# Designs tried in a protein design chat: VH-VL binders against UPF0179 protein Maeo_1037. Part 7

Target 1, 145 residues: UPF0179 protein Maeo_1037, of Methanococcus aeolicus (a6uvu3)
Amino acid sequence: MDKRITLIGSKIAKTGNEFIYCGVLEECSECRFKKICHDGLIVGKRYRIVSVRSAKHPCIAYGDGVKVIEVEPSNNFTILIESKKALEGLTLSHSDIQCNNILCKYYNLCHSEGMPEKYKIMELHEKIKCPKGNSLIKATVSTIN

## First folded at step 13 (VH-VL; from x3 with heavy chain I29F, light chain V33L)

Design k5
Fold by ESMFold2 at other seeds, look of step 15:
Structure k5 (fold): chain C 145 residues (1-145), chain A 122 residues (1-122), chain B 107 residues (1-107)
Amino acid sequence: as target 1 above (145 residues)
Amino acid sequence: QVQLQESGPGLVKPSQTLSLTCTVSGYSFSSGYYWHWIRQHPGKGLEWIGSIFYEGDTYYNPSLKSLVTISADTSKNQFSLKLSSVTAADTAVYYCARDWDEGDHPYYMDVWGQGTTVTVSS
Amino acid sequence: DIQMTQSPSSVSASVGDRVTITCKASQGIRTWLAWYQQKPGKAPEPLIYEASTLQSGVPSRFSGSGSGTDFTLTISSLQPEDFATYYCQQARSFPPTFGQGTKLEIK
């Protein structure tokens, strides 16, 4: 339950993709689709695209237009955690990985947007080879509130 | 050279609170990750009681029915265990331990205290 | 909780013997398994982490193997100082759990 209809840029409108709702832009204040695009979404929450309608619509904020999508809240997601913290079943307080390399292929897993104050480790996966030598493990986590 | 030493009363009456302190020497509590309490009944195996992460999060063995609290005093380089409403079942040798410092996986113990015997008796 | 079962509970052996102790997990723990040695009146001491990684200062006659649910600790040629109780411990999932111990005694 709790699925919603919204609009998102056509480039990222693919079933299975996730995004964080960042709120209403000033450009959207006069947009024809403002209510549909933003209504019912919570700022800072992560959503998963569950279906995409094929029609593309023009949008002031997205140069390539937008598509109508159906989304649901995503409470489980994958991140990288410092290996020495990570035991399956623990609830950890969120802590940023100390790395500024925005071109790293793992950057978004190390700096996931919309992280709550605490999360529970549901499953540990493989350790990765961090370019900076950090000891990191991939984990599926669940939000706590 | 890292050393851990348990301290506290060796005799506690039933229904009272057992309080133990682990003093860390030669190593900063804040440089470690998890810090553990483990106990061993005479002639029996080891039981993990709980742990505290250096930033304050605590974790307790779900199988323990007594009220467990673990806390730390970083200014004194110490962490402590309280067990409320103790019974004879809490009679054991109590150890504090450091999470394996050189490893990259948590919840292995590398440095243990000497252990302190606590007897719960009238 | 993951149950750890050691076999045998006790072993009688002579100096120079090869001894094998087993540890079985109630569910898969990959290689997240440690072995500890405890001498009478002393705290446990680490021997092996990660099923097979021998810790610094531990004699090479000790070795560990296994993955998943079945693990072994082997002492290739017993020395007098090896008579002790041995515990396995899983670090796969919360809470960490120990085996019941295997006491190694002189014959």
Scores: ipSAE 0.717, ipTM 0.896, lowest interface PAE 0.8, mean pLDDT 87
Fold by ESMFold2, look of step 13:
Structure k5 (fold): chain C 145 residues (1-145), chain A 122 residues (1-122), chain B 107 residues (1-107)
Amino acid sequence: as target 1 above (145 residues)
Amino acid sequence: QVQLQESGPGLVKPSQTLSLTCTVSGYSFSSGYYWHWIRQHPGKGLEWIGSIFYEGDTYYNPSLKSLVTISADTSKNQFSLKLSSVTAADTAVYYCARDWDEGDHPYYMDVWGQGTTVTVSS
Amino acid sequence: DIQMTQSPSSVSASVGDRVTITCKASQGIRTWLAWYQQKPGKAPEPLIYEASTLQSGVPSRFSGSGSGTDFTLTISSLQPEDFATYYCQQARSFPPTFGQGTKLEIK
């Protein structure tokens, strides 16, 4: 319903990518695109890119320029959860997976940005092979208001 | 050897609160994940009532949600069930159970208490 | 809620018979299904987790199979101690739910 047009760095402007809007940067204070980039976005809220236009535009904050994108709010996102906690339909209190391996291919699913205090498990997917031996399952979760 | 034992009054009057306690021995409540209450109506099948996670979150069967409270006293290695506003339909054998300890998936029951019969009658 | 329907509700069989009990889920549950055995006056005891994994100490005459919505418990050669009520239980989705039970009786 509330699809919006905004601009994002060309390197991350891909359909299906998600990001957390972090607000107006100091570099953007005098930018002529400031209003288009930032109006209507809520700080801390996750958005999903639903379309990308190919034209690049210069931007002080993104050295390789930006592209026009259409985004929608995303309350659902994918994380890894300890398998023994994870039943579809439960609302869990968030707790961090204890792992500091930033080179792990699953790192971003274990350490998802902007995790709410509580989340509801909407769908369970496959278990993964954790290099540290943790028993983890991939899940789509939803924020609780 | 892990053992669970239910305790509480066997007779409860209609409209009152049914209160049961499960005592865990041979295993720490805080070492488990989910801890369950399940009941069995006379001559019928099993109904899951609710559970408590070791950190305190509780989960209730939606059909009973407004009537059920589950709590734990980790210092006594116990968790408890309260079911308010009972009727004759709440007459059942009540079991406590541990979530499967060695498993990799929640909400399978590996250790059950003996069960305690609760009758709701005047 | 996912409804679990067992069939038959009751079966009469003789020692030595092969018995198959079925459990059908109202929606897909992958292999997240357990089977329990309950003898009169006793608590249920686990037989099978994950549709087909036998619990330690369960005799090999018991086996489970299935995925998705259709599951079976098979007893290959009944023994006297197998006359009991059997329940399936899904662990796919909150809340967990049980089948209504299948009573296995002496013929």
Scores: ipSAE 0.710, ipTM 0.894, lowest interface PAE 0.9, mean pLDDT 88
Fold by ESMFold2 at other seeds, look of step 14:
Structure k5 (fold): chain C 145 residues (1-145), chain A 122 residues (1-122), chain B 107 residues (1-107)
Amino acid sequence: as target 1 above (145 residues)
Amino acid sequence: QVQLQESGPGLVKPSQTLSLTCTVSGYSFSSGYYWHWIRQHPGKGLEWIGSIFYEGDTYYNPSLKSLVTISADTSKNQFSLKLSSVTAADTAVYYCARDWDEGDHPYYMDVWGQGTTVTVSS
Amino acid sequence: DIQMTQSPSSVSASVGDRVTITCKASQGIRTWLAWYQQKPGKAPEPLIYEASTLQSGVPSRFSGSGSGTDFTLTISSLQPEDFATYYCQQARSFPPTFGQGTKLEIK
């Protein structure tokens, strides 16, 4: 019901990918696609790509062009949680995993952007053994309204 | 050794508040993760009532009325159960339990209290 | 809620018998299942976590197996101290739920 059409860089235009809308860039002020690219999107809100059209279009912001996509709002994140905390259906208070290894392949799942103070565990996935020894589980979580 | 012991009145009148305390010895409440209350009615099996996380978050069985409260007093190494507006259906043996300490998955119980019988009767 | 159904509700057996107790979940719980033993007048005691992992101090005659929805607790050679009620419990999703119990009695 909140689906809409927009445009995104061709390299990241894949069904299932998510992005955070960051607003209109200054170089987009005179772009002929400005309205369809930006109208109806909320700055800071996460969106999920649900379909991708094959045609590429030129864009100043994306040097290899953009594709038309259909998006919907996404309240869901994929993150890593300490395994001993994680039961499907619980609402947890957010707590950072203590690790500053920014080169870790799991870094972005341990330090997800835009995490709310509380979240509900929607689905648990596979367990991950962190190189630092933490016992973690990958989870899909949802924000609490 | 870790020991859990329930305490509180064994007899409660209908419509009153059932109040139980679990005293933890040989282990710090703050070192655990989840701490549970479970009951067993004579004609039924085990029913999970709720839990408290060591940092304070509480979780309650949705099948119970919103009359359940779990709290902790970390300075006394205790956590407590209150059940308001009780009826005869709340007559049961009440257990407190610790979440499995050595595991990496929550909501398995490893140490149980001895249990305390609570009778709700006029 | 995930419903846990045990079978049989009661079993009559003799010392030395092999006994099998079944637990079925109403939806998949992977291997997130525990077994507890409860003797009369006592609190439950853990036997098995994660469907098949024996807890320390549990005799090796106890074993667990299964995944998904169908789980089994087996006692390979029944001893007098094994006459008790056995409960399964899922830890897949909130709230945790128990089976109704299987009472193991002397024949």
Scores: ipSAE 0.686, ipTM 0.888, lowest interface PAE 0.9, mean pLDDT 87
Fold by ESMFold2 at other seeds, fold request of step 20:
Structure k5 (fold): chain C 145 residues (1-145), chain A 122 residues (1-122), chain B 107 residues (1-107)
Amino acid sequence: as target 1 above (145 residues)
Amino acid sequence: QVQLQESGPGLVKPSQTLSLTCTVSGYSFSSGYYWHWIRQHPGKGLEWIGSIFYEGDTYYNPSLKSLVTISADTSKNQFSLKLSSVTAADTAVYYCARDWDEGDHPYYMDVWGQGTTVTVSS
Amino acid sequence: DIQMTQSPSSVSASVGDRVTITCKASQGIRTWLAWYQQKPGKAPEPLIYEASTLQSGVPSRFSGSGSGTDFTLTISSLQPEDFATYYCQQARSFPPTFGQGTKLEIK
């Protein structure tokens, strides 16, 4: 698949960083970069930055401006899965971990946005120590559909 | 006190469908995670056939995938195996098994049925 | 698939002997390995999960060790009831696979 061009805040514009495209902000509706910044991106989809151009442009949404980046869809990503479900190579139906602690250092791994209904476990990593006592393991997963 | 018991015909003709049922006693099917079928050919080792997750997802040995169906009837506390188009090579002892209940890792079998012998012969 | 190879295929030993059975995985499986005992005409019974965790009701003469690709099951002092076939099984990746078995003969 072809890479896409977009813009992202200068502070986070680093090769290897990932983000979820959340759509056009109201503040950006009249922006001259709107087409380049948003065309071809799918709301809710995760993207990985594969290159960054040095030119910096003003942007109301990002206080230190934006840089042009190339992105590709990120089909592999890391989440936490209940350990008792997790065998490498299985395709699981996604289910949310029941936890509302937004201050937890693992919050974003437990509440990964943009997940499809099913995912395949590509690799299991280490178990983590959940503050609420859940038995969870880090896993690299791949989207199936 | 958990018991698993296989049931079904002991003799099946070639090209027919082998159907087995595992009845779970002393434990709810919905309280477990994965539920397995395993078979053992005469004089050979163990072969994993497939499993069903309590919410309904099924997983099959790739060598048998097009021939195997596993399903569950939670109201009867049962899960079942169907193996289509059987041949003499499917003659084996068939076991059902529960995924390890007390552990934090899947696909260890902690409770096995006693096994049922199925012979495929005309 | 991960192949599991057991050695020896069979062993004959006396009551009171120490016996070691090995299991080798074709690739690393960390400690995600189980041992089962199967007596003639019976279903397999779990002995050990996680390479070394002894299951409830299993005599303390049984122990397991290893990680990665090389694993052992040890019976420190054989008893007559230990006559059986022993299987290892990996739980690292789909599909789960078993070793071919090691037959332990007493006397």
Scores: ipSAE 0.727, ipTM 0.900, lowest interface PAE 0.8, mean pLDDT 87
Fold by ESMFold2, look of step 16:
Structure k5 (fold): chain C 145 residues (1-145), chain A 122 residues (1-122), chain B 107 residues (1-107)
Amino acid sequence: as target 1 above (145 residues)
Amino acid sequence: QVQLQESGPGLVKPSQTLSLTCTVSGYSFSSGYYWHWIRQHPGKGLEWIGSIFYEGDTYYNPSLKSLVTISADTSKNQFSLKLSSVTAADTAVYYCARDWDEGDHPYYMDVWGQGTTVTVSS
Amino acid sequence: DIQMTQSPSSVSASVGDRVTITCKASQGIRTWLAWYQQKPGKAPEPLIYEASTLQSGVPSRFSGSGSGTDFTLTISSLQPEDFATYYCQQARSFPPTFGQGTKLEIK
């Protein structure tokens, strides 16, 4: 049970969304909600929103206000990895898959935002049919910071 | 033809460092993916020691008691194994091997060296 | 670690016999299994990858089958050069592991 209560901008407060906590903003220095917004969160850690309370609250940092959310740590990504690199349990150095087809249905799995320098392969799934013919396998990976 | 050849001392004293080199010919180290060290005790099966990826990352069998270090010298087309603080339990035939070149799945061995026997004895 | 267990540890057979060797994984490895042949005094040589893919130059009397946890290597008609020790190896999870070997001897 690693769940935390915090606040986040109303427009991004959706169950299932993930974010990387970036720390206390200067605008929040004297905010009444500073402690509940920031306490217990670790700078650089990824969190997943598991519930959203509907009430909005005013916030200087977020123009449309904030909502109370419940979050939990998320280390889990699904990405595509070159099959010849991928053995379950290895920690790999991140390397971009060279492909410029932004309309590919797999584009976001090949070019995942916010990838760490290293990651551990937790589980291998199915190979996919890459339109370019690359040999790729879908994997669940965990962040190693 | 791709060939791998192990070299190094055949006799090592306890507590010393066992040092072996694998020389790759007919193929560039940097063209491969993983490069492996495997050993075989007398009367026992094969034991994977560790590997090095062509970009430099190393991976070691967590069950080994000796401290393992694998490194590469790409200019010489070689990669090497060091085992620190060896005991009689490290007496074995040592092989180097290439990851399967034609495959699309790692950690299958396609080319093996002929093996070199290392005895740890006083 | 995934443990690989071969059966039998040893088999005695004559030229022309059909031989089967089994390999059991302690957990599912899909088809990520290789078979190697090792003759006395020599390095292992690849025989089969991906449970059933016969490597180029390997005689057609060799075949492999299985998925999940149970795998079989079959030699349909033994030849004199087939007397050797056979090893399976999983490539599902780090670290890769080998079976203890099956020695095929002349009866």
Scores: ipSAE 0.702, ipTM 0.890, lowest interface PAE 0.8, mean pLDDT 87

Design k5
Fold by ESMFold2, look of step 15:
Structure k5 (fold): chain C 145 residues (1-145), chain A 122 residues (1-122), chain B 107 residues (1-107)
Amino acid sequence: as target 1 above (145 residues)
Amino acid sequence: QVQLQESGPGLVKPSQTLSLTCTVSGYSFSSGYYWHWIRQHPGKGLEWIGSIFYEGDTYYNPSLKSLVTISADTSKNQFSLKLSSVTAADTAVYYCARDWDEGDHPYYMDVWGQGTTVTVSS
Amino acid sequence: DIQMTQSPSSVSASVGDRVTITCKASQGIRTWLAWYQQKPGKAPEPLIYEASTLQSGVPSRFSGSGSGTDFTLTISSLQPEDFATYYCQQARSFPPTFGQGTKLEIK
């Protein structure tokens, strides 16, 4: 609903990509784009890129420069949940899946950064083949504050 | 092996609070996932009331007019149901049930208590 | 809420008959459906999970099938102990809901 214009590193400026806004970097405190990069963004909030403009601008934080993007708050995420917990419509307390295999292709879905304390299951998708044998299901979840 | 048993008063006056306890034997409450309360009205079908997850989260049927509270006492291996402001519509047989522990999908009931009849009458 | 509708409401049958009970969901539930059997004065007992998986100890004369919105429970050769009320229950979405029941009676 609340779209914003901001700038992000050219390498990650892709429609559909998501990021967590981490605040103003110290090296950006005197950047001429500081206001556009950071105004209207909330530290710790997840955003989704909805459009990317081709214009590149120099940036001290991103060596290949930045592109203008339009973002919106990302209320819905895809994550993996233990299958025995997962009923559509329940609000679950977040609990990390105990797995430290950082080379797993599902690692980021099991360890999604910036997860809220609680989330609501909006839709269940397919179960996945976990290399460690965990019973996991892919789900779209929504943030609840 | 595992058994569930409901206990509580069989007669409750309208507007009062109905309180039931489910005692779990042969299985630890903390080893399960969801624990359920279900009721069956005279001559009618089954209605899910609510559940509690072993870590404490609770879930209640939105259609219930009475205020529902489910809680657990892990040290006693028990979980309890309270319905406040009861009416004659709350007259039913009340069951507690365990979530199916052998499966990989929640909200199937595998072990049921024997049931306890509660009458709400003036 | 997902409404579960069973048919028929009652069945009169003889020992040895083949009996089919149906359950229809108001929206798709994939295969997330259970069947329970309830004898008079007793709690329900599970028969089938996930539309077609028989619970341990359930005789093979019971079978379940279906997906989406239409499901069936079949008893291939009715036995005297099968006279009971049967309920379906969806586990697709919160809150879980039950069908109204089908009573199987001796002819």
Scores: ipSAE 0.712, ipTM 0.897, lowest interface PAE 0.8, mean pLDDT 87
Fold by ESMFold2 at other seeds, look of step 16:
Order: structure tokens, then sequence, then C-alpha cells
Structure k5 (fold): chain C 145 residues (1-145), chain A 122 residues (1-122), chain B 107 residues (1-107)
């Protein structure tokens, strides 16, 4: 299977949470957990937390320590897409939504990190009228393998 | 004010490549979203062939096999259809069409070309 | 692929009649359906998008309704210029597909 063991900050270590693996940080180069934290993970790939172990460990990068988690690759994401681009079953080239409103409740769906160059639209959901006037639709998308 | 016009040979021999060009006038190809090719067999209904997005991605009807190619020449405001290895079954009227410009949902056609008849015959 | 089935295949009617044409999708398409009119020797022209949104320049005697799998195009009082072939087309999922057409003829 593709499940892996790694460590993540205690405050975000919850089953169902997702993250993008960004690689080894400079402050982690001498950490005794370096291999467990980083081996088997692919830079830029999205992972879903499937279990969390209760033990905390100290970590330079996370002030409240880290917890051991089990993760699996997440190939399906929910994002917002321009409505005029979005037909179910199409494979689109990723394009950022032009919006700088960091306080928008949809910000993380418009600026999803770690998006692949291309993705396939698996299902379309509700349309969203952005406060800035963009015509968007919520979609479940899948990475192209 | 937008006009689309198909051009190309009206007679093509079996096993050759059918090649058509759609010229867009009164509107920039790069201002649209999807641009389509659709055909209509004699006395029959409409069949969507494929489309090209203004940035270059292409999409083809799976039922037409992998013999179709759509491309664009943005500097000429044109997009083109090539269908290889044609047979008599490819005899049809061929239309180009623009995706509905003012809507918020894709794959509705708002402007169609006049249509060009292509006959595949020895 | 989503199959679109129109009924009837043809209909004969007189000027002034009310005519209804139906279109059935093989699976739910919400309201993502268009209607086109095609006169002999001419390209199709849009009538209705989104099942019920009448396009600019289309006479108000045309109307559309339906959602899910069952859709209707209605012409409330036929005019001589309305004798044509009508097509529905789904825009729910790739690839887009058309109904086989309904020919509206003069009695």
Amino acid sequence: as target 1 above (145 residues)
Amino acid sequence: QVQLQESGPGLVKPSQTLSLTCTVSGYSFSSGYYWHWIRQHPGKGLEWIGSIFYEGDTYYNPSLKSLVTISADTSKNQFSLKLSSVTAADTAVYYCARDWDEGDHPYYMDVWGQGTTVTVSS
Amino acid sequence: DIQMTQSPSSVSASVGDRVTITCKASQGIRTWLAWYQQKPGKAPEPLIYEASTLQSGVPSRFSGSGSGTDFTLTISSLQPEDFATYYCQQARSFPPTFGQGTKLEIK
C-alpha cells in the first residue's frame, strides 16, 4: 500500500487533514527524526492523515512538538475553477484564480497549494459568486497519473 | 458581428487526410474560451468532433478514434481540423463554432460557421 | 456518454398551433441543456441555454423547461418561419452530445 509514517506539528495532526510535503528544512538537517519525517515522501505531493499517535516529540520547527502520523497520497481535491472552463470529464491545465483577498472564506479553495500542472474534473458542485465578481464553481478534481 | 467561416477542399479521397480551417472575424480567437468542430452527416443529426481551448489544450470525441487533430494559429485568427484516414462515412457538412461568450457554463455553441460540405469519394 | 433522445422524430402542425418537443437524457444533467433550431441549408442557431434561458433575438413564443432527465421545448403559436429541425444538446459532461433531432413540418 502507499501509507507512510511521518511526523507533523501537534496542532495540525488530525485525522482527515491534508498537507503538501515541502521537503527537508535546514533546521531539520541534524534532527534525530529526519529519516522518519522525510523518507518516502515526495516533494510537492499532497497527503491525507489517516491516523494520529498520541505521543508528542520535541521539534525545532514546531513549538508544541510533533506527533507521529500515518498518511496516504491524496489524489482527489476540492478546488474552485472558473465556471466557463469547467465541464465534467475535462482535463485542464492549472491556472491560478486572480484574487489577493487573503481574508476571503474561499481563499484556500482558490489558492490550493501543490496543484499539479494538469487535473481532471471528476465532479462539479455548486456555483460560487466570488465577492470580487469572479464566476466560479466548486469541483472535485483528480491528479493525472 | 462575430463571423466564422470554414474553408478547405470539398472532395477528399479515401485514406487521405481531411483538412479544414475556420477563420474568425470580428472577434479575437484569444478572447474566447473553447472553439469547436461539429459535423452533420447527410440527413442525420449533429456530432461533436472536438474543441480547442484558447491557450492550446485540445479535446476530442472518443468515438471518432484518435485520428483527429485540432490546432490554432492565433496570429491568423484561425483554428483547424485534421481528420486522417478518412472513409465514405466521414462525408458530412462540417461546422466550426464558438463557445457561448456571455454565459457562465461551457460547451454551449453561440456562433456557428456557414458549414462546408466534404465528400469522401474515389 | 450521455445519450439524448428526442420525441417525436417529426411533427406536423399548422400555423397558430402550440407544439411541444421533448428531450430525454440517459442520466441526470441538471439544467445543462441547450436547444438549437436548424433551417434547411443553414447552420444550427441557438434558441435556449440552461434549459430555459431564451437567447437574444429569439421570439418569446419559444420556451424551454425541465431539469434532470426530462426537458421540453414549446412553441406557443407557430409561425411560418418556425418550420425547421430542432436539436437538444447536453453540456453536463464530456463529450457533449446532441439529440437526433425533431423535424417540424407544415400539415
Scores: ipSAE 0.698, ipTM 0.893, lowest interface PAE 0.9, mean pLDDT 87

## First folded at step 15 (VH-VL)

Design g4 (from k5 with heavy chain Y108A)
Fold by ESMFold2, look of step 15:
Structure g4 (fold): chain C 145 residues (1-145), chain A 122 residues (1-122), chain B 107 residues (1-107)
Amino acid sequence: as target 1 above (145 residues)
Amino acid sequence: QVQLQESGPGLVKPSQTLSLTCTVSGYSFSSGYYWHWIRQHPGKGLEWIGSIFYEGDTYYNPSLKSLVTISADTSKNQFSLKLSSVTAADTAVYYCARDWDEGDHPYAMDVWGQGTTVTVSS
Amino acid sequence: DIQMTQSPSSVSASVGDRVTITCKASQGIRTWLAWYQQKPGKAPEPLIYEASTLQSGVPSRFSGSGSGTDFTLTISSLQPEDFATYYCQQARSFPPTFGQGTKLEIK
C-alpha cells in the first residue's frame, strides 16, 4: 500500500504514532488545507506516521496547529490478549477484556480502538501481570479481510 | 475427576470418512479453552490433528488441509473429529485431549483419552 | 513448522540409575515445552509443562530444564514404573509438534 501526505495535530505528530481517520469535521469545510488533509484517506482505516515535517500550520480544529505528515496504512498493532488463548499463528475472534480501570497503565492496550472482529497473532511478547489479576500477554496482531 | 473417552468405529474402508467423538465427563467443555485431537501411527510418534476452542473456532494441522472437520456439541459435553477420504496412512490410535489446565499458556495437553484404534483397510 | 528432535532414541538403564534425555527445537521456543510419559498400551500422561514445572502428582525425581532450543528431562533415580517412552512437545508456534520419542528400557 502507497504512502499518503496529510495533516495532524502538532502534539500527536510523531513518527511511529498511529491513528484512526475519522473523516472531515464540520470546521474543516472552509479550511485552506481541506483537500490535502483529507484526500485519499479512508474513514475508519488505521494509519501509521512514517515522517513528520517540522513546520506548524494554523488549524481550526487544533489549537496548537498541525504538522504535515506522511502516513501509510497499518494492519498491525499491539494489544494485550488473555495468555491462555494466545498461541503464535492462531487467528482469534476478538473478545473484549472486561475492565474499566482507566487509571491502569495498560488501559490503551486492553481497549485498543479499531479492533477487528478477527485477528491473527503474528508475534508474542512479554507477559503482563494485570493489577486485577488477569493473566495477559502482549502481542503484535494483524487484521484479516 | 476429569475423563475423556473416544468412541467410534475401529475399522474404516479407504476413501470413506472417519468419525470419532470425545465425551468429556467430570468437567465442562465450556470451562476449558482448547480441545485437541492427536493421533499416533503404528510404531511412530504423535501427530497433532486439530483443535476447537470452547466458543467454536477451529484450527487444523496444515498437512491435513480441508480433510479435517472438528465440531462440538456443548449440550452433550462432546467434541468430534471427521477425517474424509481416508487411506491406509490414516491407520493410527486416535486421542482426544484437554488443554493444560494448570498452565498459563495454551496448546499443551494435561488430560488424554485412553485412545481408540482406527484401522483403514479394504 | 518447528521440528523437535529427541536424543537418544532409546536408552537402557537399571533401577536406581540417573537418566537424562534431551529435546532440541529447530528454532527458539522460549520455555513453551511440555514432556509426556507413555507406557505401552496407554495414552501419554503429562509430566512437565513450560519446560520445568511439574504436573500435580508427578514424583519429584522428575525434573525439566532448558530454554530457547535445548531442553532436558532428568530422572534422578529410576523406579520400575518409569520404564516408558518419553515425548517432548513445543507450544511456541502453530502447529504444535512433538519429538519422535525416547524409549527407556530395562537392562
Scores: ipSAE 0.688, ipTM 0.886, lowest interface PAE 1.0, mean pLDDT 86
Fold by ESMFold2 at other seeds, look of step 15:
Structure g4 (fold): chain C 145 residues (1-145), chain A 122 residues (1-122), chain B 107 residues (1-107)
Amino acid sequence: as target 1 above (145 residues)
Amino acid sequence: QVQLQESGPGLVKPSQTLSLTCTVSGYSFSSGYYWHWIRQHPGKGLEWIGSIFYEGDTYYNPSLKSLVTISADTSKNQFSLKLSSVTAADTAVYYCARDWDEGDHPYAMDVWGQGTTVTVSS
Amino acid sequence: DIQMTQSPSSVSASVGDRVTITCKASQGIRTWLAWYQQKPGKAPEPLIYEASTLQSGVPSRFSGSGSGTDFTLTISSLQPEDFATYYCQQARSFPPTFGQGTKLEIK
């Protein structure tokens, strides 16, 4: 079993969102939700939200409260890679794609948050039609750590 | 016009290290992507040995990984192959090659060196 | 590793003949397949990349087709300079691998 229940700020509690667990805040040491919020999570580990419950609960760390979420460890995520670099099974050194078009529908795949210094290409998907003419391919990658 | 030329000894004794250099002319090593070493055994097919990316990352055939080292000297426009602990099974023609320029996907080769024959024999 | 198997291992043909060489991958490689021509004593030379796209300068009598696991190289009318060994090579997955070659000989 690798699914877990925890709590996260209501504004970021969306199915499909990912986060890196950073540990217990000092303010949360005596919080009544401390156990559910933090137990079983590993500092530095990446998690994906798989479900969100609608009820909000008060939290000193999140001003708009928290929601109960179900998470699973996430070692794999989807990004865009320059096509000429990308062979399935290679480990690449991360390099940012130079594009600041925040209105692009692919923006989050080009600028994935929390990228490690190196990643392994697990699976190549389709090439995308980049508005700026870059030759990019969608890939599932895995953290090396 | 891009040209690649292998150089190194044609005869190597068993257990020694095979060392080859590929000299690139008419094209900058740093302008390419992947640069490859491939070998061909007598009367047999082709085997990919490994590659180096222009920024320095190296990749090796898993069957040879502990025995192979690829490096580059960008100031000389060269990249090199070392294969340690050779046996008679390493007798082959050795080629260096450039990633296919016209393609939009890596790990196919468009410019090959002439090839250099290496014999491992005592 | 993805195994590449060519058929036939050898073909005897005459100038003007149409020749088809096949290459089969042990698992799907989409269209990430290259073909090379190698003449005796020479390095391999590029013919086709991405299954069907001719390299610049390659005569139009050469064509490639296929996707997934089954691929063909066709020479529509053999010329004297086409007698050589032909190799396919997958670039789907690390490490890249080659077929064992098909030798095209003169009758």
Scores: ipSAE 0.678, ipTM 0.882, lowest interface PAE 1.0, mean pLDDT 87

